VH-VL binders against Uncharacterized protein C11C11.01. Designs and how they scored, part 4

Target 1, 160 residues: Uncharacterized protein C11C11.01, of Schizosaccharomyces pombe (q10200r209to368)
Amino acid sequence: LTKLDRAKLEWLIQGLNCEKGSIGNLLCFAVEHVNNHVEITDAFLKEFFNDQPTDDTKVYDDDYINERGEKKLSLIYLMNDILFNGISGTSLVWRYRFSFEPHVERLLDDLYLFSKRLGGRIKEDIFCKKVVKVIEVWKTWIAFQEETLERAWRNFSGNT

## First folded at step 18 (VH-VL; from k1 with light chain Y101W)

Design r5
Fold by OpenDDE, look of step 18:
Structure r5 (fold): chain C 160 residues (1-160), chain A 119 residues (1-119), chain B 112 residues (1-112)
Amino acid sequence: as target 1 above (160 residues)
Amino acid sequence: EVQLQESGPGLVKPSETLSLTCTVSGGSISKYYIAWIRQPPGKGLEWMGTIYDSGETNYNTAVQSRVTISVDTSKNQFSLKLSSVTAADTAVYYCAKGGYEPDYYMDVWGQGTMVTVSS
Amino acid sequence: DIVMTQTPLSLSVTPGQPASISCRSSQSLLHSDGKTYLEWYLQKPGQSPQLLIYEVSNRFSGVPDRFSGSGSGTDFTLKISRVEAEDVGVYYCMQDTQYPWTFGQGTKLEIK
């Protein structure tokens, strides 16, 4: 990516939320710059895992946790939308499948662990359900290799 | 003060779909969940399902295949649909409100509405 | 599913005397978050259920101090130190530690 494109990507990621418009803008960027799918995926992952260190003895600010939850979900929704476009055969967007696949298990593991940080049974349940819905879509559309998705699913569901 | 009111037909024919509405007044439906609980005449309470303000739901396994709970945020209403009803579904139906932690318990209940399944 | 078993199913109490209701669960109600999600509800005659106790021993707002909850794991108790006429109704324990949420059979409390 050019310096300008990279700056735009960072801006889009920073402002990313669960609103359709927000996700849509970054989706468009991802599609337009599909040839840089690896770099975009790396930026995705960097933001996804950009959390404060986990400490079981630390009381996290509720606003921070909620914000990070929103960010993680929005990223997963974005990932889902990218993959869906790839599956539909639009342009070269299918390349993102290969960029994301090696990280699927780690992403789901992180989401599981994060769900435990929400500090509430109901909040945890809601968060997990939202993630499960995305996973089910991936299963239905065979977004990843069957073995990879099965492992990721078992790890997530078995822990929930 | 948040109040709940159940509404719907008091009589439903066998094999038809029972449809009830829970109307929330005195506050927004946001930040709460609604649970549906029913009570057959002279019997105990049975949890049917819960819906969160986000739309996510949990159902009792006993009725999961027949039950659908939904939310209409614009109307401050929650809906319960129970398909393929039988006489066993005759009961007073309650909606109850709970919140997120720490107020996760069902602190506000509707008055309940009686639904009779009969031909 | 977690089965909730209440005992007794009915009791008659003289006003001013104490009452005790037991609730047992088929498995532990201790959640992974460290909390035990056991609640007690009272349904007075002709009324909707109302919350009395949550998380085993916490009285809900407005609930008289004559009501107390205790227990852990699978064994829980609701106690009324001095039963009053207004305490008449059916008491239900409920677990919401895991889905599906389940109620006990109910305990009918009457005044002698």
Scores: ipSAE 0.801, ipTM 0.919, lowest interface PAE 0.7, mean pLDDT 93
Fold by OpenDDE, last read:
Structure r5 (fold): chain C 160 residues (1-160), chain A 119 residues (1-119), chain B 112 residues (1-112)
Amino acid sequence: as target 1 above (160 residues)
Amino acid sequence: EVQLQESGPGLVKPSETLSLTCTVSGGSISKYYIAWIRQPPGKGLEWMGTIYDSGETNYNTAVQSRVTISVDTSKNQFSLKLSSVTAADTAVYYCAKGGYEPDYYMDVWGQGTMVTVSS
Amino acid sequence: DIVMTQTPLSLSVTPGQPASISCRSSQSLLHSDGKTYLEWYLQKPGQSPQLLIYEVSNRFSGVPDRFSGSGSGTDFTLKISRVEAEDVGVYYCMQDTQYPWTFGQGTKLEIK
């Protein structure tokens, strides 16, 4: 990516939330720059895992946790939309499947662990349910290799 | 003070769909969940399902295939739809409000509305 | 599904005397978050259920201190130290540790 494109990507990622518009904007960027899918995926992952260290002895600020929850979900939704956009298999957007696939397991693992930080079973359950819905979409559309997704799912489900 | 009121037809024919509304007053729907609980005459309480402010729902497996709970935020109303009703669905239907931790419990209940399934 | 079993199903108590209701779950109600989600509700005659106890032993706001909840795992108890006429009704235990949420059969409390 050019310096300008990278800056735009960063801006879009920073502003990303669960609103349809913000996800859509980043989706458009991802599609437009599909040839840089690896770099975009890396930026995705960098933000996804950009959390404060988890310490069981610490009480985290609710606002921070909520914000991170929103961010993680929005990223997962974006990922889903990117993959869905490439489902036809004829679009170059399908390249994102290969860039995301190696990270699916650790993404789900992180989401599971994060759900435990939400501080209540209700929030945890809601969060996990939202993630499960995305996973089900991936299963339905065979977004990833079956074995990879099954392994990721088993880990997530086993943890939940 | 949040108040709940159930409303809907008191009589439903077999095989039809039971539709009820829970109207929330005195507060925002935000940060609450609504649960539907029913009680057949002379019997105990049965949880039917819960809808959260996010729109996420959980249903009792016993009625899951027939039940739909939804929310209309613009009207501060929650709806319960139960399809293919039979006499076994005759009950007083309650909606109850709960929150998130630490106030996660169902602290406010509607008065309940009686629904009779009869031809 | 978690089955909640209450005992007794009915009891008659002289005013001023204590009452005790047991609730047993078919599996542990201890959630992975470390909390036990067991609630007690009272349904007075002709009224909607009302919350008495949450998380096993916490009295809900406005609930008299003569009501107390205890227990852990699969065994829970609601106690009324001194039963009053206003305590007449059907008591239900409920678990919401996991879905589906389930109620006990109810225990009818009457005054002698």
Scores: ipSAE 0.816, ipTM 0.934, lowest interface PAE 0.6, mean pLDDT 93
Fold by ESMFold2, fold request of step 22:
Structure r5 (fold): chain C 160 residues (1-160), chain A 119 residues (1-119), chain B 112 residues (1-112)
Amino acid sequence: as target 1 above (160 residues)
Amino acid sequence: EVQLQESGPGLVKPSETLSLTCTVSGGSISKYYIAWIRQPPGKGLEWMGTIYDSGETNYNTAVQSRVTISVDTSKNQFSLKLSSVTAADTAVYYCAKGGYEPDYYMDVWGQGTMVTVSS
Amino acid sequence: DIVMTQTPLSLSVTPGQPASISCRSSQSLLHSDGKTYLEWYLQKPGQSPQLLIYEVSNRFSGVPDRFSGSGSGTDFTLKISRVEAEDVGVYYCMQDTQYPWTFGQGTKLEIK
């Protein structure tokens, strides 16, 4: 990626939320820069696992946890759109599957552990149900390891 | 101050679909859930299901195959549909509102609406 | 499904005397988050249910302090230290620790 493109990627990731426009802008970026799928995936993972505050803050509260939850969901929705929106084309999809696949189990395990930190069973249920919808798409299209998806599906569904 | 009002047909024929609405006033439906609870005449309370403001639902297994709960945010309304009704579905139907943690409890209830299933 | 069993089903109390209602669940109501989601409701004659107690022992806003809740695990109690005429109605315990949410059968409290 060029220096300008990396700055744009960082800006899009930092601003990512669950709104369709926000996800769509980053989806377009991912499609336009498919040859850089590894670097884009690495930026995705960096943000996904960025659960620690900077040195300027050591405070975790309900607002922080809720904001992290929205970010993690936004990232998973983006990943889902890249892989299964139908706009991306088969070759592009397999490139992003290649770069994401080594991390899928870790992503799903982190989402599950994170769900236990949301500060309430109702908040947890909402989060889990949203993740289950994504996992069911992945299972329907036979994406990733079946055992990993089935275990995650059972974990997230067990609180319904 | 949030207020809830149930409305519905009062009388429904066997095998048809019962349709109720819960209209919310005095506040936004953002960040709370609606539960539907029914009470057959002279009997206890039965939770039928819950819907979050984002649309996700939980249903009682006893009615899961027949119940649908939905939300229309543009009208501040929640709906309950119960298909294939019988006389056993005759009850007062309540909607109740609860928040998300820490205020999870059902603190506001509607007045209830009586639905009779009869020919 | 968690079965909630209330005893007694009917209770007649002289005004000014204490009353106690038991609620037993078929399995522990302790959630993995360390909290116990057990509520008490009162349904006065001709009215909708109203919340009295949440999370076992917390009185809801506006509920007189003569009402108290206690218990843990599978055994819970609602106590009224001095019954007043306005306390007449049917009391329900409810669990919302897990789905489906379930109520006890109700306890009818009458004066005399």
Scores: ipSAE 0.469, ipTM 0.786, lowest interface PAE 2.6, mean pLDDT 88
Fold by ESMFold2, fold request of step 22:
Structure r5 (fold): chain C 160 residues (1-160), chain A 119 residues (1-119), chain B 112 residues (1-112)
Amino acid sequence: as target 1 above (160 residues)
Amino acid sequence: EVQLQESGPGLVKPSETLSLTCTVSGGSISKYYIAWIRQPPGKGLEWMGTIYDSGETNYNTAVQSRVTISVDTSKNQFSLKLSSVTAADTAVYYCAKGGYEPDYYMDVWGQGTMVTVSS
Amino acid sequence: DIVMTQTPLSLSVTPGQPASISCRSSQSLLHSDGKTYLEWYLQKPGQSPQLLIYEVSNRFSGVPDRFSGSGSGTDFTLKISRVEAEDVGVYYCMQDTQYPWTFGQGTKLEIK
C-alpha cells in the first residue's frame, strides 16, 4: 500500500462502526486494494486485538467494554462482507479467504472470551446471537474448517 | 414514561395462526427487550419468548416450533405469531418490557389481550 | 426446564398481620456471572402483573418497604410485614437465570 493508502486505511478502521455506510466504505477500499490483502488483513487484526486489560478499572468501564464489543462486531461484519457480498469476484474471495483463514479460530476464540466481559447476561446473549448469525453464514458458504465453525457455533449458542 | 398495548383478534379458529402486536409508546427508549407472556383463564403465567430491540430472540422450547416474534424498531412495534393453534392456546397474552443490565427486570406490562381459540 | 414451586397456593390473612410465601426451584438459580435471577410479581384482581422484587431481594421503585425478599440457591421467600387490603391478589415468583424463563404456579392472597 502507498503512504496515502495506509493513512486512508487507518482512518477507515478507526472510524469503523456497525452502520452500513461505514462498513461499505472500508469494503470498497478492500476491493480496490485486493493485491494488498495481507497488509489489509494485518491492519484488521491489529484493531481487532487492540483490547485493554480488565484489571485496571480506571480505563475499562462499561462504556469502554461496550464500545470494544461494537468495534469487534463491525470488524467481523466487514470480514463477512468482504467474503460474501455480491460485489466480490472469485479471485477477491480466494485472496481474502487465504489471508484470513489462518486467524479464524483465534478470532472466534477471542470473541467468545470477550463475550464474558460485557457486564451482564442479556448483553452477552445479544452479542453471542449476533456472532452466531455470522457463523451460520460462514457454515453455509465458506470452506473454513467445519470443526472450528461447529465448535464456535456450540459455544456461542450455549449448546455445549 | 413507557407504555405497552397489545392488539389482535379476539377469536382464532383451531389450526390457524394467532397474530398479535405490541405497540411501545410514551417515551424514547433504547437497549430493551420485549417478552411475550400468556395466562390461560384462571391459570398461571407462561413465558413464550423474548425479543431484543436489535431483533434477536429466545423462545420457550415448549412452543419453539410454532412461535415467531419479530420487531419493527422504526415503528416501535413488536409482533407475536403462533401457528397451528388449539384450544390450549386460549389465554390472555401480555407483552412486557425489560432493559439491558443493570435494569434487566420486566418493569412495564401491557394490559393484555384475550385470545380465544374456538370453532 | 427449571420448575418453580410455590407454597402455599393460597392464604388468608387478617389485615395488619404478616404473610410469607415460599418459592422453591428444581435447581440452583445462581447464574455463572455470580448473580441469582429471581423475581416476585403481584397480579391484583383484574390487572396485569406488576414487579415487586428483582434479583432476590431488591425492591422495585415505588414498592412499599413492608415487602421483602430473601433466599439463595433453590429456596426463596417473599415476606409482607403487615398485610394491607391493597395487597390482595396472586403472587408469582419467576426465574430468568436460564431459558426457558419459568414462573411459579401462583399464591393467592386474600383478606380474612
Scores: ipSAE 0.573, ipTM 0.820, lowest interface PAE 1.8, mean pLDDT 88

Design r5
Fold by OpenDDE, last read:
Structure r5 (fold): chain C 160 residues (1-160), chain A 119 residues (1-119), chain B 112 residues (1-112)
Amino acid sequence: as target 1 above (160 residues)
Amino acid sequence: EVQLQESGPGLVKPSETLSLTCTVSGGSISKYYIAWIRQPPGKGLEWMGTIYDSGETNYNTAVQSRVTISVDTSKNQFSLKLSSVTAADTAVYYCAKGGYEPDYYMDVWGQGTMVTVSS
Amino acid sequence: DIVMTQTPLSLSVTPGQPASISCRSSQSLLHSDGKTYLEWYLQKPGQSPQLLIYEVSNRFSGVPDRFSGSGSGTDFTLKISRVEAEDVGVYYCMQDTQYPWTFGQGTKLEIK
């Protein structure tokens, strides 16, 4: 990516939320720059895992946790939208499947662990359900290798 | 102080759809969930389902195939739809408000609205 | 589904005397987060249910201290140390540890 494009990507990622417009803008960027899918995926992952260290002796600010939750969900939604476009044969977006696949397990592992940080049964449940809906879409459309998704699912569901 | 009020037809014909509205006043619907609970005459309470401010819903499996709960944030209203009603669906219907942890419990209830299923 | 069983289904109490209601769940209500999500509700005659106790033993705001909840796992108890006329109604235990949320059958408390 050019310096300008990279800056734009960073800006889009930083502003990413669960609103359709926000996700759509970054989706468009990802599609337009599909040839840079590796770099974009790296930026995605960097933000996704950009959490404060977990300290079980410290109570984190609820606003921070909520914000991170929304960020993680929005990223997963974006990922889903990217993959959907790839599956539909739109452009060369299928390249993102290969970029994301190696990271699917650790993404879901992180989401599982993160759900435990939300500080309540209800929030945890809601968060997990939202993630599960996305996973179900991935299963339905075979977004990833079956074995990969199965392993990821087992980890996420806590059945490991 | 948050208040809830159920509204809708008091009479519904068999096989039709029961539609109720829970109107929230005195506060925002955000940060809360709304649960629907019904009580047949002379019987106990039955949880029907819960909708969260996120739009996520959970339903009682006993009515899941027939029940839909939705929210209209612009109107501070929650809706319950129960399709294919029978006499067994005759009950007082309550909406109740709860929050997130630690205040997850249903602390505010509507007055309830009686719905009779009859030809 | 978790079945909630209350005992007794009805009781008549002399004012000033204690009352005790049992609630048993078909499985443990201990959630993985370490909390037990068991509530007690009171429905007074002609009124909507009102929250009394949450998380087994926490009194809701405004609830008199004569009400107390206890228990763990599958066995829970609501106690009223000194029953008053205003305590008349039907008491329900409810679990929301897992879906579906389920109520006990209710216990009708009357004054002798």
Scores: ipSAE 0.814, ipTM 0.932, lowest interface PAE 0.6, mean pLDDT 93
Fold by OpenDDE, fold request of step 22:
Structure r5 (fold): chain C 160 residues (1-160), chain A 119 residues (1-119), chain B 112 residues (1-112)
Amino acid sequence: as target 1 above (160 residues)
Amino acid sequence: EVQLQESGPGLVKPSETLSLTCTVSGGSISKYYIAWIRQPPGKGLEWMGTIYDSGETNYNTAVQSRVTISVDTSKNQFSLKLSSVTAADTAVYYCAKGGYEPDYYMDVWGQGTMVTVSS
Amino acid sequence: DIVMTQTPLSLSVTPGQPASISCRSSQSLLHSDGKTYLEWYLQKPGQSPQLLIYEVSNRFSGVPDRFSGSGSGTDFTLKISRVEAEDVGVYYCMQDTQYPWTFGQGTKLEIK
């Protein structure tokens, strides 16, 4: 990516939330720059895992946790939309599948652990359900290798 | 003070769809979940389903195939639809409000509305 | 589904005497978040259910201190230290640790 494109990507990621418009903007960027899918994926992952170190003795502020939750969810929604676009739209967009796939298990493991930080059954349930819905879509459309998704699902759902 | 009120037809014919509305007053529907609970005459309570403010829903497996819970934020109303009703669906239907932890519990209940399924 | 079993299903109590209701779950109600989601509700005659106890032992606001909840795992108890006339109704335990949420059969409390 060019310096300008990279800056735009960072800006879009920073502003990313679960709103359709927010996700849509970054989706468009990802599609337009599909040739840079590896670099873009790395940027997604960097933000996804950009959490403060987990300390069981440390009390995190609810706003921080909620913000991180929204960010993580929005990123997996974005991934889902990118994959869907790759299936039904431009064939080149399917390249993101190969960029995402190696990280699917790690992403779901993180989401599972994160769900435990939300501090309550209700929030945890909502969060997990949202993640599960995405996984189900991935299963339906065979977005990833079956074995990869099965492992990821087992780890997530078995612990949910 | 948040208040809930159930409304809908008191009589439904078999095989038809039962449709109820829970109207929330005295506060926003945000930051709450609404649960639907029913009670057949002379019997205990049965949870039917819950809808969160996010729109996420959970249903009792016993009625999952027939039940739909939704929200209309513009009207501050929640809806329960139960299709293919039978006499077994005759009950007083309650909506109840709960929050998020630590105040997750159902602290406010509607007065309930009686629905009779009969030909 | 978690089955909630209450005992007794009915009890008659002399005013001023204590009452105890048991609620047993078919599996542990301890959630992975470390909380136990068990509530007690009272449905007075002709009224909607009202919350008495949440998280096993916490009294809801306005609930008299004569009500107390205890227990862990699969065995829970609601106690009324001194039953009053206003305590007449049907008591329900409910678990919402996991879906589906389930109620006990109810325990009808009457005054002698």
Scores: ipSAE 0.816, ipTM 0.934, lowest interface PAE 0.6, mean pLDDT 93
Fold by ESMFold2, last read:
Structure r5 (fold): chain C 160 residues (1-160), chain A 119 residues (1-119), chain B 112 residues (1-112)
Amino acid sequence: as target 1 above (160 residues)
Amino acid sequence: EVQLQESGPGLVKPSETLSLTCTVSGGSISKYYIAWIRQPPGKGLEWMGTIYDSGETNYNTAVQSRVTISVDTSKNQFSLKLSSVTAADTAVYYCAKGGYEPDYYMDVWGQGTMVTVSS
Amino acid sequence: DIVMTQTPLSLSVTPGQPASISCRSSQSLLHSDGKTYLEWYLQKPGQSPQLLIYEVSNRFSGVPDRFSGSGSGTDFTLKISRVEAEDVGVYYCMQDTQYPWTFGQGTKLEIK
């Protein structure tokens, strides 16, 4: 990526939320720059795991946890759109799938652990149900390791 | 401050679909759920299901095959549809609002709407 | 499903005297998060239910301190230290520890 493209990528990631327009803007960037899928995936992962350790003594308020939850969901929705943006993207799907696949188990495990930090059974139920819908899309399309997806589906569904 | 108002038909024929709405008004609110609870005449309360403001639902297993709860966030309206009704579905239907943790409890109830199933 | 059983089903009380209502669940209401999600509601004649107590023992805003809740596990109690005429109605316990959420069958409180 050029210096300008990297700056735009960082700006798009920092502003990413669950709104369709926000996700769509970063999706378009990912499509336009498919040859840089590794760098884009690395930026994705950097933001996804940009949390304080769960075992630290630092106090976080509910607003921080809620904002991190929205960011993690928005990133997973983006990943879902990249992989399933439709009929036009066989080569695009293969490249991003290749760069994401080593990290899928880690991503799903982090989402599950994070769901336990939301501060209540109702908040957790909502989060888990949203993640389950994404996992069901991935299972339908046979996107990743079946055992990984089935285990995650059972974990998140058991909390609903 | 927040007020709930149920509306719908007072009479529904057996085997048809009961359709109700719950309109949320007053105050600016987000991060809440609506529960539907019914009460047959002279009887106790039965939880039918819950919907979060984001649209996810939980249903009572006793009615889950017949019930659908949905939301139209642009109108602050929640709906209940109960298919294949019988006389046993005759009840006052309430909607109730609760928050997300820690204020999870149902602190606001509508006045209720009576639905009679009869031919 | 968790069955909630209330006793007595009907209660006549002289004004100023205490009242006690029992609610028993078919399973423990202790959630894995360490909390117990047991509520008490009052439905006055002709009205919608109103919340009295949440999480076993917490009085909801505006509820007089003559109302108290206690219990754990499967055995819960609502007490009214001195019954007043405005307390007439049907009392329900409810669990929302797990789905489906379930109510007790109700306890009708009347003034002698």
Scores: ipSAE 0.534, ipTM 0.805, lowest interface PAE 2.0, mean pLDDT 87
Fold by OpenDDE, last read:
Structure r5 (fold): chain C 160 residues (1-160), chain A 119 residues (1-119), chain B 112 residues (1-112)
Amino acid sequence: as target 1 above (160 residues)
Amino acid sequence: EVQLQESGPGLVKPSETLSLTCTVSGGSISKYYIAWIRQPPGKGLEWMGTIYDSGETNYNTAVQSRVTISVDTSKNQFSLKLSSVTAADTAVYYCAKGGYEPDYYMDVWGQGTMVTVSS
Amino acid sequence: DIVMTQTPLSLSVTPGQPASISCRSSQSLLHSDGKTYLEWYLQKPGQSPQLLIYEVSNRFSGVPDRFSGSGSGTDFTLKISRVEAEDVGVYYCMQDTQYPWTFGQGTKLEIK
């Protein structure tokens, strides 16, 4: 990516939330710059895992946790949309599939662990259900290798 | 103060669909969940399902195949639909409001509405 | 499903005397978040259920201090130190640690 494009990407990621418009803007960027799918995926991953360390004392800032929860979900939704929406060609879908696939398991593992930080059963349950719905979509559409999806699903489901 | 009121037909024929509405007044439905609980005459309480403000739902497995809970945010109303009713579905139906942690409990209940399934 | 078993199913108490209701779950109600989601509800005659205790031992706002909840794991107890006429009704324990949420059978408290 050019310096300007990279800056735009970072800006889009920083402003990303669960609103359709927000996700849509970054989706469009991802589609327009499909040749840089690896770099875009890397930026995705950097933001996804950009959490403060977990505290064993379980003292969390609620606003921070809520914000990170929304960020993680929005990224997963974006990932889903990149794979299944706003894409004009199968080649584009496959490119991002390959860039995301190696990270699917650790993404879900992180989401599981993160769900435990939300501070209550209800919040945890809601969060997990949202993630599960995405996984189900991936399974239905065979977004990734079957074995990868099975492991990711089993690990997440078994942990929930 | 948030108040809940159940409404719907008091009589439903067997095999038909029971449809109830829970109207929320005195506040926004946001940041709460609504649970539906029923109580057959002379019997205990049975949880039917819960809908969260996110739209997520959980249902009792005993009625899952027949139950649908939904929300109309424009009307501040929650809906319970129970299909293929039988005499066993005769009960007082309650909607209850709960919050999120730490106030996760059902602190506000409607008065309940009696529904009789009969020919 | 978690089965909630209350004992006794009915009790008659002289005013001023204590009462105790047991609630046992078929499995531990301790959630992975470290909390135990066990509530006690009272349904007075002709009324809707009302919350008494949440998270095993916390009295809900407005609940008299004569009510107390205790327990852990699978064994829980609601105690009324001095039963009053207004305490008449059916008491239910409920778990919402796991879906489906389940109630005990109810315990009917009457005054002698």
Scores: ipSAE 0.814, ipTM 0.935, lowest interface PAE 0.6, mean pLDDT 93

